# Ledger of designs, part 9: miniprotein binders against Flagellar motor switch protein FliM (fliM)

Target 1, 374 residues: Flagellar motor switch protein FliM (fliM), of Caulobacter vibrioides (b8gxb5)
Amino acid sequence: MADELDDQAAMAQWASENPPGGGEGVNEFGDFSGGMGGWDDGGGDGASERILNQDEIDSLLGFDLSGDGSDDRTGIRAIINSALVSYERLPMLEIVFDRLVRLMTTSLRNFTSDNVEVSLDNISSIRFGDYLNSIPLPAILAVFRAEELDNYGLLTVDSNLIYSIVDVLLGGRRGTAAMRIEGRPYTTIERVLVQRMIEVVLHDLKSAFEPLHPVSFSLDRLETNPRFAAIARPANAAILVKLRIDMEDRGGRIELLLPYATLEPIRKMLLQQFMGEKFGRDNIWEGHLATELWTTQMEVRAVLDEQQVPLSRVLNMQVGDTLMLNATPDSLVELRAGAIPLTRGRMGRRNHSIAVRAEAPLTPAAKKAVQKLK

## First folded at step 23 (miniprotein)

Design t4 (from s3 with Q86Y Q90E)
Fold by OpenDDE base, fold request of step 25:
Structure t4 (fold): chain B 374 residues (1-374), chain A 94 residues (1-94)
Amino acid sequence: as target 1 above (374 residues)
Amino acid sequence: SDEELEEIKQRVSELRDKIEQLKERLEEAGDPELLRKLEEEIWELLLEVWKLWIELLKLEEGDPEELDKLAEELLELEEEIRKLFYEVEEMRRG
């Protein structure tokens, strides 16, 4: 009773010590008598749909350049500014890349004369500068031009794929043993073989876009230093496509970087949710939806126990407090995705990580949730 | 082997003949669908030149002067095919 009165007195005292500064807000309600100017029936000059500039794209993606550059490295602003570029989902682009994976699987098999598996690991949005700084070296960076789009893209080949392609094509000759030396310049032969592989991928990319829009991709140059592969400003938003290439015991990665400005001329087509009749039969959608569902990251929670406790007990918890759970090491843990129970499993350890071994198939609720997306 | 080198020489000669036939067909090409087919055929020729060049690089035995000459001939064929590819692309854009 006495202590509750003191807190109210302290709040009242703080309110009295900060008098509201009497800013004379002149309420000039300017008369919004903006006249209804006549609908002059001005002729339908075909409004050339204004292609968004890069700054307009960056603004839509949450790249507000108006942040005063000093404080952007700390606190919530750093988290917001480091927040993943909001990926504007381009559903038709996802289909183009699913088509690309299928084409590349055939083309690279024919190119290598070996068994090749191509997979899509992820599609994301990234700042161009952050991408260039993230590239593991050594790598080959192919700058290419999208001719009909009058703009550039970047194709990055990792060191593992360079090694794998040269080894597969040349049959393990003495040159390949020397590729394991970090920082060695690529030989002319190694560069030519990788260039030809890149040209095959760019040809498949042309064929992947063809049902949507004709786009030719020409190789401009190969770079080994990311600093010389500057096709966009560091702040510019780009789509990053991560591909994996597996050749049994060999392989590596290709990354495609397409600035949003490069795709802007066809953005309206890429935003279409429905493949028109041109993209062909239902089987492409089933394959695509299956691939995208596999690449979609989902947070899964392992729930040990659920107890109702007073809020005061939770607020008084400190680091080092012992919580008594109604769970044993042998208790079944519930796996949940959001509010949906997925399955039950046993807790264990795998190396240095806690692991849960699923002991039951997906719940009927989880199966129904996945089926509602079909 | 001398047989593998002779096989590559024969395939190079066949490629040269196919390139000349494609040049003649390209001069007569006025249909967009024919141009698309010619582009596909030109791409397959480029892939074949690349295969032959890899096969030539894989030869362990041979006269170095004959190998160098055949490598130069494959590079000339690649340049001719790339020109044809560019001509078809320009015709498809117009």
Scores: ipSAE 0.609, ipTM 0.870, lowest interface PAE 0.9, mean pLDDT 76
Fold by OpenDDE base, fold request of step 25:
Structure t4 (fold): chain B 374 residues (1-374), chain A 94 residues (1-94)
Amino acid sequence: as target 1 above (374 residues)
Amino acid sequence: SDEELEEIKQRVSELRDKIEQLKERLEEAGDPELLRKLEEEIWELLLEVWKLWIELLKLEEGDPEELDKLAEELLELEEEIRKLFYEVEEMRRG
């Protein structure tokens, strides 16, 4: 009580000592001589690249679970939370992983002295805790540090790949047959071979990032229990990269988990659709990017209807409510790639799947977007 | 075979010589492109050590004491190469 009165008195005193100087500056409306004042190139105030904190990332990704945890799993909040697990497409990250797959194909071929095919199965967003709970055991989890990002990632090697690598490298020696026993601890030799394979992949990951940003990846530790691989909070969003490694009749999977917080320092770079200047210095990359752009899976959305409604109407929707669309089964649906309308089509069925038949040519916007790629 | 073991020993000796040459070149390295090249050469030496270690593990015959000693020498070389790799990485960050 006494101390709060003293702080108010101090603020009142400071306000009294700096009276707003009543300078009667007569605003002479100086002659509006219409000199085309140079476009003051408004020095784009170098908005300090404020690295988002975890709470800001969680808010952007709608992982703000600070609400009473019963209601967030039901109704519209559950839909919002499920939709917010939508991978923020980082176009440059897709390019980095396509490079990683190529590097790994060469590096693992050299490492094993066998034919290795590496493929990208999927890139997705997942909650860190959900990921740790989803890992098929037994596995090896490599905690690695991204040095320039001052944060961690996780590399998971599945049991099939562990077996396959050990079998390929050691030539099917009698000791490898014992790895088929679920729950047996890996031998020191098996652990060392897998560690070296992980280090090869982390080196390739460094090389994959290099054209975008220099990032060194160091192996911190190997874990066999997901509980000890806790590099992030369970609620934190992460990018999950699923790689498949095939070695003729052998192989398995590598999963890379990068928390969004780990990538946040370079997020702006990852959001760039075209690194024309930095990637364009390497004509190999331009040619390769052009080839991969043709193979790049683009999400095409079929938009049935768009209605502007008050947010209050959306928030008052309940599970079981019927949304009336201003669309008929015979109405044209709009096909979109992100924000770009591609064409219009009729919704129908092909075999057991919903299909859209394109009824119009590509929109001028889509044509212009494709022309900017040339 | 004794011939395979002697080949591994010779390659280990050649690796030591390459490591010492890389140390000397690293002390003189001042430009980012040379450092990048040295990092790649250091990485190739690490891969060669790992290959030799796998080859050694695959030997069916040999004196166990000689095999263990050669395995220890390969681990020492791996540690030396890892130090060089770390030094180059720190120099590239600087």
Scores: ipSAE 0.605, ipTM 0.869, lowest interface PAE 0.9, mean pLDDT 75
Fold by ESMFold2, fold request of step 25:
Parts: C-alpha cells; structure tokens; sequence
Structure t4 (fold): chain B 374 residues (1-374), chain A 94 residues (1-94)
C-alpha cells in the first residue's frame, strides 16, 4: 500500500490525512463509536499545526496585498508582510542551496579554469516588486523557466562578477576595475560569456534539486532592465538567495530569486524535514528531524476485538442488541496508530486513567514506518 | 600559433565524432540511468565546445578566414549539442 505516493498525483498533501498500512477502508473507530453517524469533514481542527500560505492570510484578514494600499492600511500591510517572511520557512530548500553552492564551486572552477569559491551569503523572503527596485544597475537579469514546475525564476549577475568572468575567460588575471567601463552596453561576446556562466549555474541548480524532485531549468531570456523581468506581481512573495563568487582579488554576486508560486508544486516536499538518503549523508539534519518526530504526539487506539460480520447484520443492528466479543479481561489488546498495528498490551489502571502496558515488540509494519521516518 | 590552431582543429574533429557516437547511443537508450549518464556526457561536450570557442578567440595569429570557419563550426556544434541535450531531457520526462 503506497497511499502517500498515490496522493502526490492529485490534490496538495498539506491538508490531507491518508491512512497508511494494510487496510484501505475506514480505520477510524470514531466513525462507529458512540452511535454517531457520518464522515469527518475534510477540513481539520485537529492537533496538528496548520501552516498558512500567502493567499490564506489575505483571505483571513480580508486584505488585498496586491493592491496599492493607502496610508490608512499601511501599518497592517507591513505587519502581515513581516509575519509572512518569518513564517514561510522551507527547510529542504536550504539543503538544496547548500548543495548548489558546492556544485557551483566545482563547476565554476572548471568553467573559468581558475580558483573560485562560492559562498551562501543569505536566504530571505522578499516582495517581488521590492526586489526589482533594489537591484543595483548595471546588471544582467536572467529569466529562467522551471519546466516541471511550469513557472519562472530570476538569476541576477552584478556588474563586478560580469567583468570578473569576462576578464578571467579572455584576459587572465587583470582586475575587474581595469576592464570596467561605466555605463556602456555589454558587447555581444560579454553577453555570450555571461549567458554561458548562467547556464552552468542553472545546470547546477537542476543537479541540486534532483534528489528532491527533478526540475529542469532553462534560460528564457537575458535582460538588462528590471522592468522587462517582471515574472510575478509586485506584491507576490519570493525566496531570495544571495551567493558570493570569490576569485582571488575579484568576483561578485549572483542572486537567485524563486517566487513562492514557482515552488508551489513541490512545497510539501520542501516543508519536509527528513532528507537522509535523498541528499547523501548529513547526520546533523537527520538527527534534527528524528528529534522533532520523537516529540510529536500521536493518537493511539486500543482494539479490544475485531470481527467480520455480514453487512446485513450491521444494517439491522439496533440499540440494545448484543455483540459478543471474543476477548476476555486477560486478553491482550492491539494498539494501533491509524491503520498501522503497533504492538499488543494488557489493560490496566494508572492512577485515575485506564492504561495499556505494552507486552510485545513492535510489529513489522510499525518498524517499517519508523525506518521511513529516519 | 599554427600549432595551437592545429590542436584546436583536431579537438573540433574529435568533438564531432563524439557527438555522432552520442546520437547513436541516444537512439538505443531506454534505461533511465543510462539516459541520465548520457545527459551528463552531452553537457560535458557543451562545456568543451565553449572552452574551444574561447581558445579560438584568444588566438592572435592565423588565417582570418580559417579562424572564422572554425568559429562557425563550433557554433554549429553547440547548436547540435543543445538539440541533443533538450532531446534527452524530454526523453527523461517520458
């Protein structure tokens, strides 16, 4: 049974609970206990913490973040934007960018035949319009398409890096300032060389995402005016990644901007905190994820007995009918988490509550589920 | 120098042979792991074409018409390699 994998092809997984384990039917005894009929609503008010996306925040507050808000709403908009930035964390994306930096260091050393170091300076969230207005010019902006995500992103290359790359590839070790001419258009050769560097970076980005989800990044166009790189609405939020490229006494910065809308198809994967085998061996991240899961509370049900009865008998049952259980007070009860049998135990009492003492090892299904979490 | 130009010509010829071999291997490839490895090989050929193009630009000597023909051949090879790269990416998507 691969219900979790099957659900990936349909609606988003964030709001759906799917039963794992052997049974396909309804395995919630709450549906038949207490005499209450009906199915639970798809909307949850359970104990799990709900993560609000940008559109849900807008809906709940009745605020139009895409509009040109006047001074009478400026304070509320600023607070909402600040909360959005603090709340929209994508842990797996940070791992992807750490991998990207290592890949780029190798690839750019090969591309330039020089000593290059790539460093991750900053990962942040920013409004798209604010980003476009913040770009120091002159610069080159690459609009690229994430093919499998059916959306776009931006790579910006600052002027220092443009001339550093051109100098390294064509003229050797002369400094960027010596080759720089302020305000002139980039030559055709300079554009070609920068485009090739950008394509190397996009190829590394593809490789960095591959363990998580295969994504091809193709260059759509190069722009020198930010007004022609409007791939999102100005109020839309985006992830901004600032990378520093060091080449001895020169270099510059590359910035990668990914709108949250672009990442939406894989957002659930990016929110996961488990990454062990997907990104190789990083015990720090595996240990953190395991610790978080061990502290999570889970509902466990104690099953006294289970019988198969004809459907006609169930449909004809009335209040007062007797249902014979094939269990005694000394019988072991089965502990289950949803459809997954965990162990068997004996009923007892602890202080003021009924308790179950586990008296058997974890079932193979439970061990399999635990191994998938590690 | 003339020896640098001759080396570039030899490497361009070797690239063309490798491209033809990759085309044949791609037509027979069906395994996802083989397709991934072919994609990586095609990418490496693109990087080599780019390197050769830069080496050609840095030559200060040689017949201008011959240099121009080599530059055009390298650009043709680049276009051909890019078509192969996009083809293998499409095959990996199914």
Amino acid sequence: as target 1 above (374 residues)
Amino acid sequence: SDEELEEIKQRVSELRDKIEQLKERLEEAGDPELLRKLEEEIWELLLEVWKLWIELLKLEEGDPEELDKLAEELLELEEEIRKLFYEVEEMRRG
Scores: ipSAE 0.758, ipTM 0.920, lowest interface PAE 0.7, mean pLDDT 72
Fold by ESMFold2, fold request of step 25:
Structure t4 (fold): chain B 374 residues (1-374), chain A 94 residues (1-94)
Amino acid sequence: as target 1 above (374 residues)
Amino acid sequence: SDEELEEIKQRVSELRDKIEQLKERLEEAGDPELLRKLEEEIWELLLEVWKLWIELLKLEEGDPEELDKLAEELLELEEEIRKLFYEVEEMRRG
């Protein structure tokens, strides 16, 4: 069976002016809505898995920690760390978050009796431990339970929003009628007001999920130390939603974190990708396109050699003919994503499969392609 | 002022009556549509209690002891309403 695959690969390399592939003459990279299935044929997971070196493959498999214990974003390691958090795209969840933003704008206007606008800054995937380490303090972290999903999520409110909400609700008056000031960073009154805002947001989240699947969200506790908000293992992936709350001259940020484990019971419903009418592709999905591109799987091909031949030679080829390649077993192999050369690598063996180790930096063409995704 | 305080007291009394009516309707409710409507009403009542508590805190004149007692009563009402809200949510889950 392996000899059939080798013969087919060699034949494909000789077939046309383009690299081997069954696709028709459409520019592959410039069309975000094009036929993605053909481009992912060689991989099931992260886009760069085929070019990983042994040390980076070991870190992908979850081996022990090393290094300085600070951020270790070097070139290849930064790309691999991004791939580790890219498990799957959840299109229906993006619709839920768009609904959440609209609901929150209305609810927070009612809650504050002020002009409030909520906007979606970012939807991304992140490791839980990396998120907890990234939270600027002071902040309030609300641990909440998704009752029907039997698991937890996290809602983080930054300091600017905390004090903006207190100021808008109290109108500059000190709340001393019922409670004493307990000191800093947050008084009892401030905690009550922030908790109420959080409950409004959780109620809106319930409403945003209701058309897809009824989920009730109840506040479990408020924390100010991320250490006490460990609702998932540090290496586990989660969806992170960054929301901005604007109130003219003040405001702040709310971040919603949902571990993929929390979403697992409804994962199939979240994976549905409806026809364009249901999503309104040019109107509804505009804000989420960048996030989808970051999590998209890419097919990577290893090219041994490329040669131009007359069509008559191709048509006259027979089974058993020998084709001489301008390559040796030690020759570097070019790794490509579609037509874009990514890097060069050396062939080797891993288990019972052939592997390619990247041995050159990312090409200028690949860097330009990533820059265009902005 | 005394007029503002009496208005707040009246609204607290009305909230108490609404809570009792909702509790009675909850005992009779078995229909999903009725439970959904009750949940919405309970949520709106919670929002009203929150606003009233803030209005009381902004009141800078009046008997401090009476203001504190009324604020504590509102916090107790809030807890009753919150419990009722979660009870309805649990009933709607099955």
Scores: ipSAE 0.732, ipTM 0.906, lowest interface PAE 0.8, mean pLDDT 71

Design t4 (from s3 with Q86Y Q90E)
Fold by ESMFold2, look of step 23:
Structure t4 (fold): chain B 374 residues (1-374), chain A 94 residues (1-94)
Amino acid sequence: as target 1 above (374 residues)
Amino acid sequence: SDEELEEIKQRVSELRDKIEQLKERLEEAGDPELLRKLEEEIWELLLEVWKLWIELLKLEEGDPEELDKLAEELLELEEEIRKLFYEVEEMRRG
């Protein structure tokens, strides 16, 4: 009953509402929060793709708060740190992608008959519309279906990798620098070879998931125009995995995008660290599972305030700039899991840590989300 | 080059025999572990067809009609193998 916004319907809505006639973002960009973020965290933050550490937080806020004493500064910093709670993290998914990288290194060496190394550059969260607007062209975008999850994902191959793989398979030339692309359409042979590489990657992704949950990934179509790869609504959050493929003096990048909606059916498994869980008690394969790898965890964010600010102001922010929040130390904060509001609570301290005491019942959205997990 | 073409023809023939053997084993398979094993074997055959296709593309010499005939046969084998792979995946999903 809670499946009204499947990604197929969202893709059709996106295409109808955002015609290709303009190089615009999404129409509703300014309607969502831009301040402290939930699942909308596609911007870089310096030392981390997902969260800020304590030194970064102190740097952003500075020590130069006007009108504050030393004790007041301690309280303000504690509240700011709690408001910058990390984006939702899926720990088992990181293990899956580490396994994927190792599998891809072996599979691509076999596929190319050449020396290939695959590296994981980062895992981050991004708005789907922002991702599509960020893809350097030309590129090949593979829309794939996660069959058991009844939803889609996207695999993007950059131009450098496209020509590198073609060169390795057909020519075997060494020392060739990365090729520059001037907008030439890809030949039929080039597209076939890239499709085959994509299918190898999707097969490895299936194998990477197998110890946790069997998922089959089938290629649905290839696109060269991002507007035709709309597998989710522009505002929907997704996990973005950036992979680097190195082959001697050539190579390129593959990016894997998985909307959180696609991962929802297995979200509990992705959040767990094994021990005491039925699916994590037995060794299934390779020994990636160990005692106490499975535990039920939910990442919760404490939101002090949400504000809309121009992107240029964010990019030009400097140490010492003041950001005014519409909140006081006694204000109730909103607790969220991703984009879903859970409850409201009062901030406090417990044993050298910031704590929030829940003082309202769970929201209807939170109750509905829990029912979907049963 | 002519020896390379004959070696490719031999490997194509061996692939066809392996495909027929796998079809027979698939019709008798009911065990989930056997189905997983068959799926991986079918995947390996697909990789072999792809390698042969690339080797054929690299040949500069030989009768163009023979080369075209082999290329068509490899495409046909690829389609058969993909169909088998899809069937095994569906059987494993229940």
Scores: ipSAE 0.725, ipTM 0.906, lowest interface PAE 0.8, mean pLDDT 71
Fold by OpenDDE base, fold request of step 25:
Structure t4 (fold): chain B 374 residues (1-374), chain A 94 residues (1-94)
Amino acid sequence: as target 1 above (374 residues)
Amino acid sequence: SDEELEEIKQRVSELRDKIEQLKERLEEAGDPELLRKLEEEIWELLLEVWKLWIELLKLEEGDPEELDKLAEELLELEEEIRKLFYEVEEMRRG
C-alpha cells in the first residue's frame, strides 16, 4: 500500500517530467490509440482565423474547467491530466528561448561583472494554479505585461539566485552576507537589485522575440506571495520555461510562465516549422536543436500487432468494439520511437502498470539513428 | 576613497550630458530604425546608472551627506532615463 502510493507518485512525477512528445508525424495511419477518454468529437468547425479565448484554449488542451477540486488527481486521470498538459510544440518558441539564453548570458555578465552561465533546463506546459502552488518559497515573482499581446506573464526568481545576485553585486559588505534566514523579508536593497535583474531579463526577452514578432515586456509589480501574482485562472494552461543561472560557486533559477492566452495572438507564427531568414541559418541552432532533441522525451510505442484494414472499417469502429489481434500475451511486442524500430520485448505487468521487458538489442536502424545525433 | 567618489561624480556628469544629447536626438527622430537605436542607447544609460549606484553602495568611506546626495542624483537620473525610455516606446508603437 505505501510502496504503491510511492510508485504512483513516482509515475505521476515521471509523467509530469516526461510528457508524451506530441510529434505529429504525418503518418497516414490514424493512430487508433483506443484510450476510452470520450473526447466529444466536437465537430470540426472550419479553421476560423479567430483568436481563441482562454476557455477555448483550455478545451483544446483538454483542461477540464469544471473540475471542482476533488481528489481525483490519482491514477490514470492524473496521467491523462499531465498528458493533456501536452505542450503544443511551438518550435519557434524554442528558438526564442535559445536566443534568450544567449542574450541573458551576455547581459547578466555585464550586470554582475562576473562569469555567468545561463542554460535552458526545460520548456513544459502547466496549469497556472498548479504552477503557483509549486513555487518554492521564499521567491520573488515579477508580474509583467506583454504590451503588443495585451496580456501578462510571470517571471519567478528563486531564493538561491536572489542571494547569489545580492552577494555578487554587493561584494562582501559586512552584514550583507544575505543570512539565509528562512522567512526573512527581503531588504529594500535586495528587492531593488533583483528588480533590476528582472528588467534586464525582460529586455532580453523583447530582443529574443524581435525576429519573430515585436513584443515589449514591462514590469508591472513584484510579489513575494504567489497568491497576489494571479494573472490567470487556476485552470488556465501556461507554458513554463525553466532557466538555470550559474555563477561559479553561486547561482539559482529563473522561471518564465506565459499563459497560452498571452501567446495566442502569435500562435500561428510560433507553429511555423520553417525558420524564416530572420533567424539566420545559425549552425548553433542545428546544434541546439540536436541537444534539445537529446533531452526531449521520445515517445516509445509498444506495437502489439499491425493489421491492414479498409478505412471504412476504421471509421465504423465504436467504443466497445473488440479488436482481434494476432498477438498472444506471450508474443514479442515491437518497441518503436516514431517510425524507427528500437527493439523487441515481452509485455508484462510491473505493479499497476503495463511494462515491456526488452529481450533483444537495439536494432541496426536505431543504432544508426542514435549515431547520427552524435 | 575620495578618488573613487570623484570618479563616480565625473561619470554622473557624463551621464547627464549623454541624456541631454539623447533628448535632442529624440526631438529630431522620425525614423523607426533611428528610434530603435535611441531605445538601445537609452537602455545602456540605464544600465550605467545602475552600475554607478552599485559602485556608490560599495564605498566604505566618504562623507555620508555627499554619498546621500549622489544617491539621490542617481535616482533622479534613473527617473529621467525611464521617462525617455517610455517616450521612445510610445513613439515606436505609434
Scores: ipSAE 0.609, ipTM 0.869, lowest interface PAE 0.9, mean pLDDT 75
Fold by ESMFold2, look of step 24:
Structure t4 (fold): chain B 374 residues (1-374), chain A 94 residues (1-94)
Amino acid sequence: as target 1 above (374 residues)
Amino acid sequence: SDEELEEIKQRVSELRDKIEQLKERLEEAGDPELLRKLEEEIWELLLEVWKLWIELLKLEEGDPEELDKLAEELLELEEEIRKLFYEVEEMRRG
């Protein structure tokens, strides 16, 4: 849903304006921040974050009872574990991955000699075990190493993209249609082609991180069974980046998973609000922030009339009483956000609902309120 | 066609020459910026080997033994290029 994605982006912006432990975020897991968890970086202004495993969570919450246990306690523990997954927002990752998708669009166009568009679907936090259980199969999972960070990450390529890449690179050869039949092993050639695409993506990832911190990403191995891609404990928190690869009549998804432990050495850099000097003269962060504000949802009220009436009349009001409004069916209604008048509009019907068509430009008060948010 | 195969052979020969030139430049390189540029040049050679390999696979005509020989040469070049790429990355890490 677009509204959920918009809300997640707005909360990411809010988190960047509040130092670690003060940010709020919404995702499918009911994310909270409060300084309980995150990375254990041991530095800075006392804003240490730490990722908790299952045993630590049980000890912290007091769920470790030698006894029978109940379904309520199991259900509550699962909800609490989900809420603890996303303790820290890393605003600069949005900037890095915006750069990544632009680099990938160019590199994959060169790699395939075809029209390719890469887009960022979302960035979220997830428990590593939940991610491995959620991967739609068949898929190819690439375990890679972030050399300077001395830790690992995961790239997942879905089956649609696997078929699309092989088909595009082999140019509609008569044998390529046979790969679309599920249940057969990939040929050596098909595996080589997918591995090469993965290496192109990892090279672009290196380039995307360069302005922030140089990191080399090397492919460690390819797996088709998630059990063999266990690079972290199941309870460990990770950042999940979903990328969509669009080609003319095909495509698929790549997902990038980075455990918080992998990002810990550069956590302070990822928390910075401004990266303009590292990305050149233009402030990419300011442009991104403005875009997020323009997509924020707000409550709008349509006001037909306002009257001042004696309190006694209000207290004596009964069902069936008539209150005369200073409005006709053709009168304009005022659209407001809270106390701020936005514009005026005319009531009508659109499809199955009553609608208000704006008939005036935004009021000066509304324009001034929007300028304060910039 | 034989003309397409001959073009691939020529490009393979040129790649081997460029690899040797890069090895010489790497032996003299100590500057971080030069190492960065060499790394990118090596990456571009890897992409070229990958493209040639695919072009060779798409050839439906020609002597199977000659095609297999050329494919094996491309795989050997790929391995050599990957070794150079790794060496440059290690040098840049210090």
Scores: ipSAE 0.713, ipTM 0.904, lowest interface PAE 0.8, mean pLDDT 72
Fold by OpenDDE base, look of step 23:
Structure t4 (fold): chain B 374 residues (1-374), chain A 94 residues (1-94)
Amino acid sequence: as target 1 above (374 residues)
Amino acid sequence: SDEELEEIKQRVSELRDKIEQLKERLEEAGDPELLRKLEEEIWELLLEVWKLWIELLKLEEGDPEELDKLAEELLELEEEIRKLFYEVEEMRRG
């Protein structure tokens, strides 16, 4: 009950602190003090991050419990769902799971004594209830506790991986072929082997998080029915990590589900764009990331003029209307990358194309942004 | 084979000796970095017990009484290692 409130509070806090499109583009869209009534900003000193209550969370997330699930495509909920799908906001989590994949490759190879390939298929956000309903059965669901985070996660092993692990570990003996009978309960030996594999993955997960934050993952229980693996409310958002394990002609999938509330204590660390010196400088990753950053196509906008106009004026624009800009042919055009002003230049023509000649050095903001990448 | 069973018995004996050495080192451990190293060594012992248990399950031939006894001994070792793991985790959180 308390933990379920914390999960939703964490998601709502995440959604409020990370509004979709809230890149640090301070769009000085001026104070749209559109007169929604004065919520009396009671100037209480301490930035007590106001934990949203459940109704405030449900309202923010557009969890109208009464709405048929078809309306997930509209309003704030669609925006939040879009923002939740965008892992671009937790760059450290991708690094943790890339580390996990490398660790698991070694650990599972040692555990099985066979060639194991582990790959990251996807990182996605999902609602906990939607996840539980999406699990292909039969499966084993491991409920685990993140000890230092005082919260739970879920590790799901698919049927193909269960059979593959048991078959690899037991050497394909005649007894394992009989397991392919859909609907048989797993034997004690099969359950123990899968449990041990899960414990190996949880150990690797600990080692994957260690450079970011020490987190121990303990196995609480194994479940075969998703209904008994309820670690969060159906509405709570979670991070879903889809891993694939290939063992030559065999294999399957592991899915890691981490509720946002489970990650909340370390969220500020996960939001860091740069691994400080403490993440063991994978000089390969720094070099690759630096190379990819140099090759990344960035939209650069040439801003001729910016005018604040009433929304009514924009809505009343018709084809054929003339917009008067305060820009002259001699006016300096601002070059921007997203919200970051790069430089100013004069607009001109080169070879029948519009061109901007830079007349100023990079702005202090652009220099500071580029220096943070060094 | 009798040779495979004898190899497992020898590795079990070596594990027992390593567990006792880890217990002695754990009583003297007060440094967080030493505790981390001991945790890693304990984990490697657990993995070795699991390997031996799988190897034992893969024996087709042997005296059933000897196999059962060795299986019990591996389970006892697993319980001892799990206790050591828990002690190290408590010491690291403290």
Scores: ipSAE 0.684, ipTM 0.894, lowest interface PAE 0.8, mean pLDDT 75

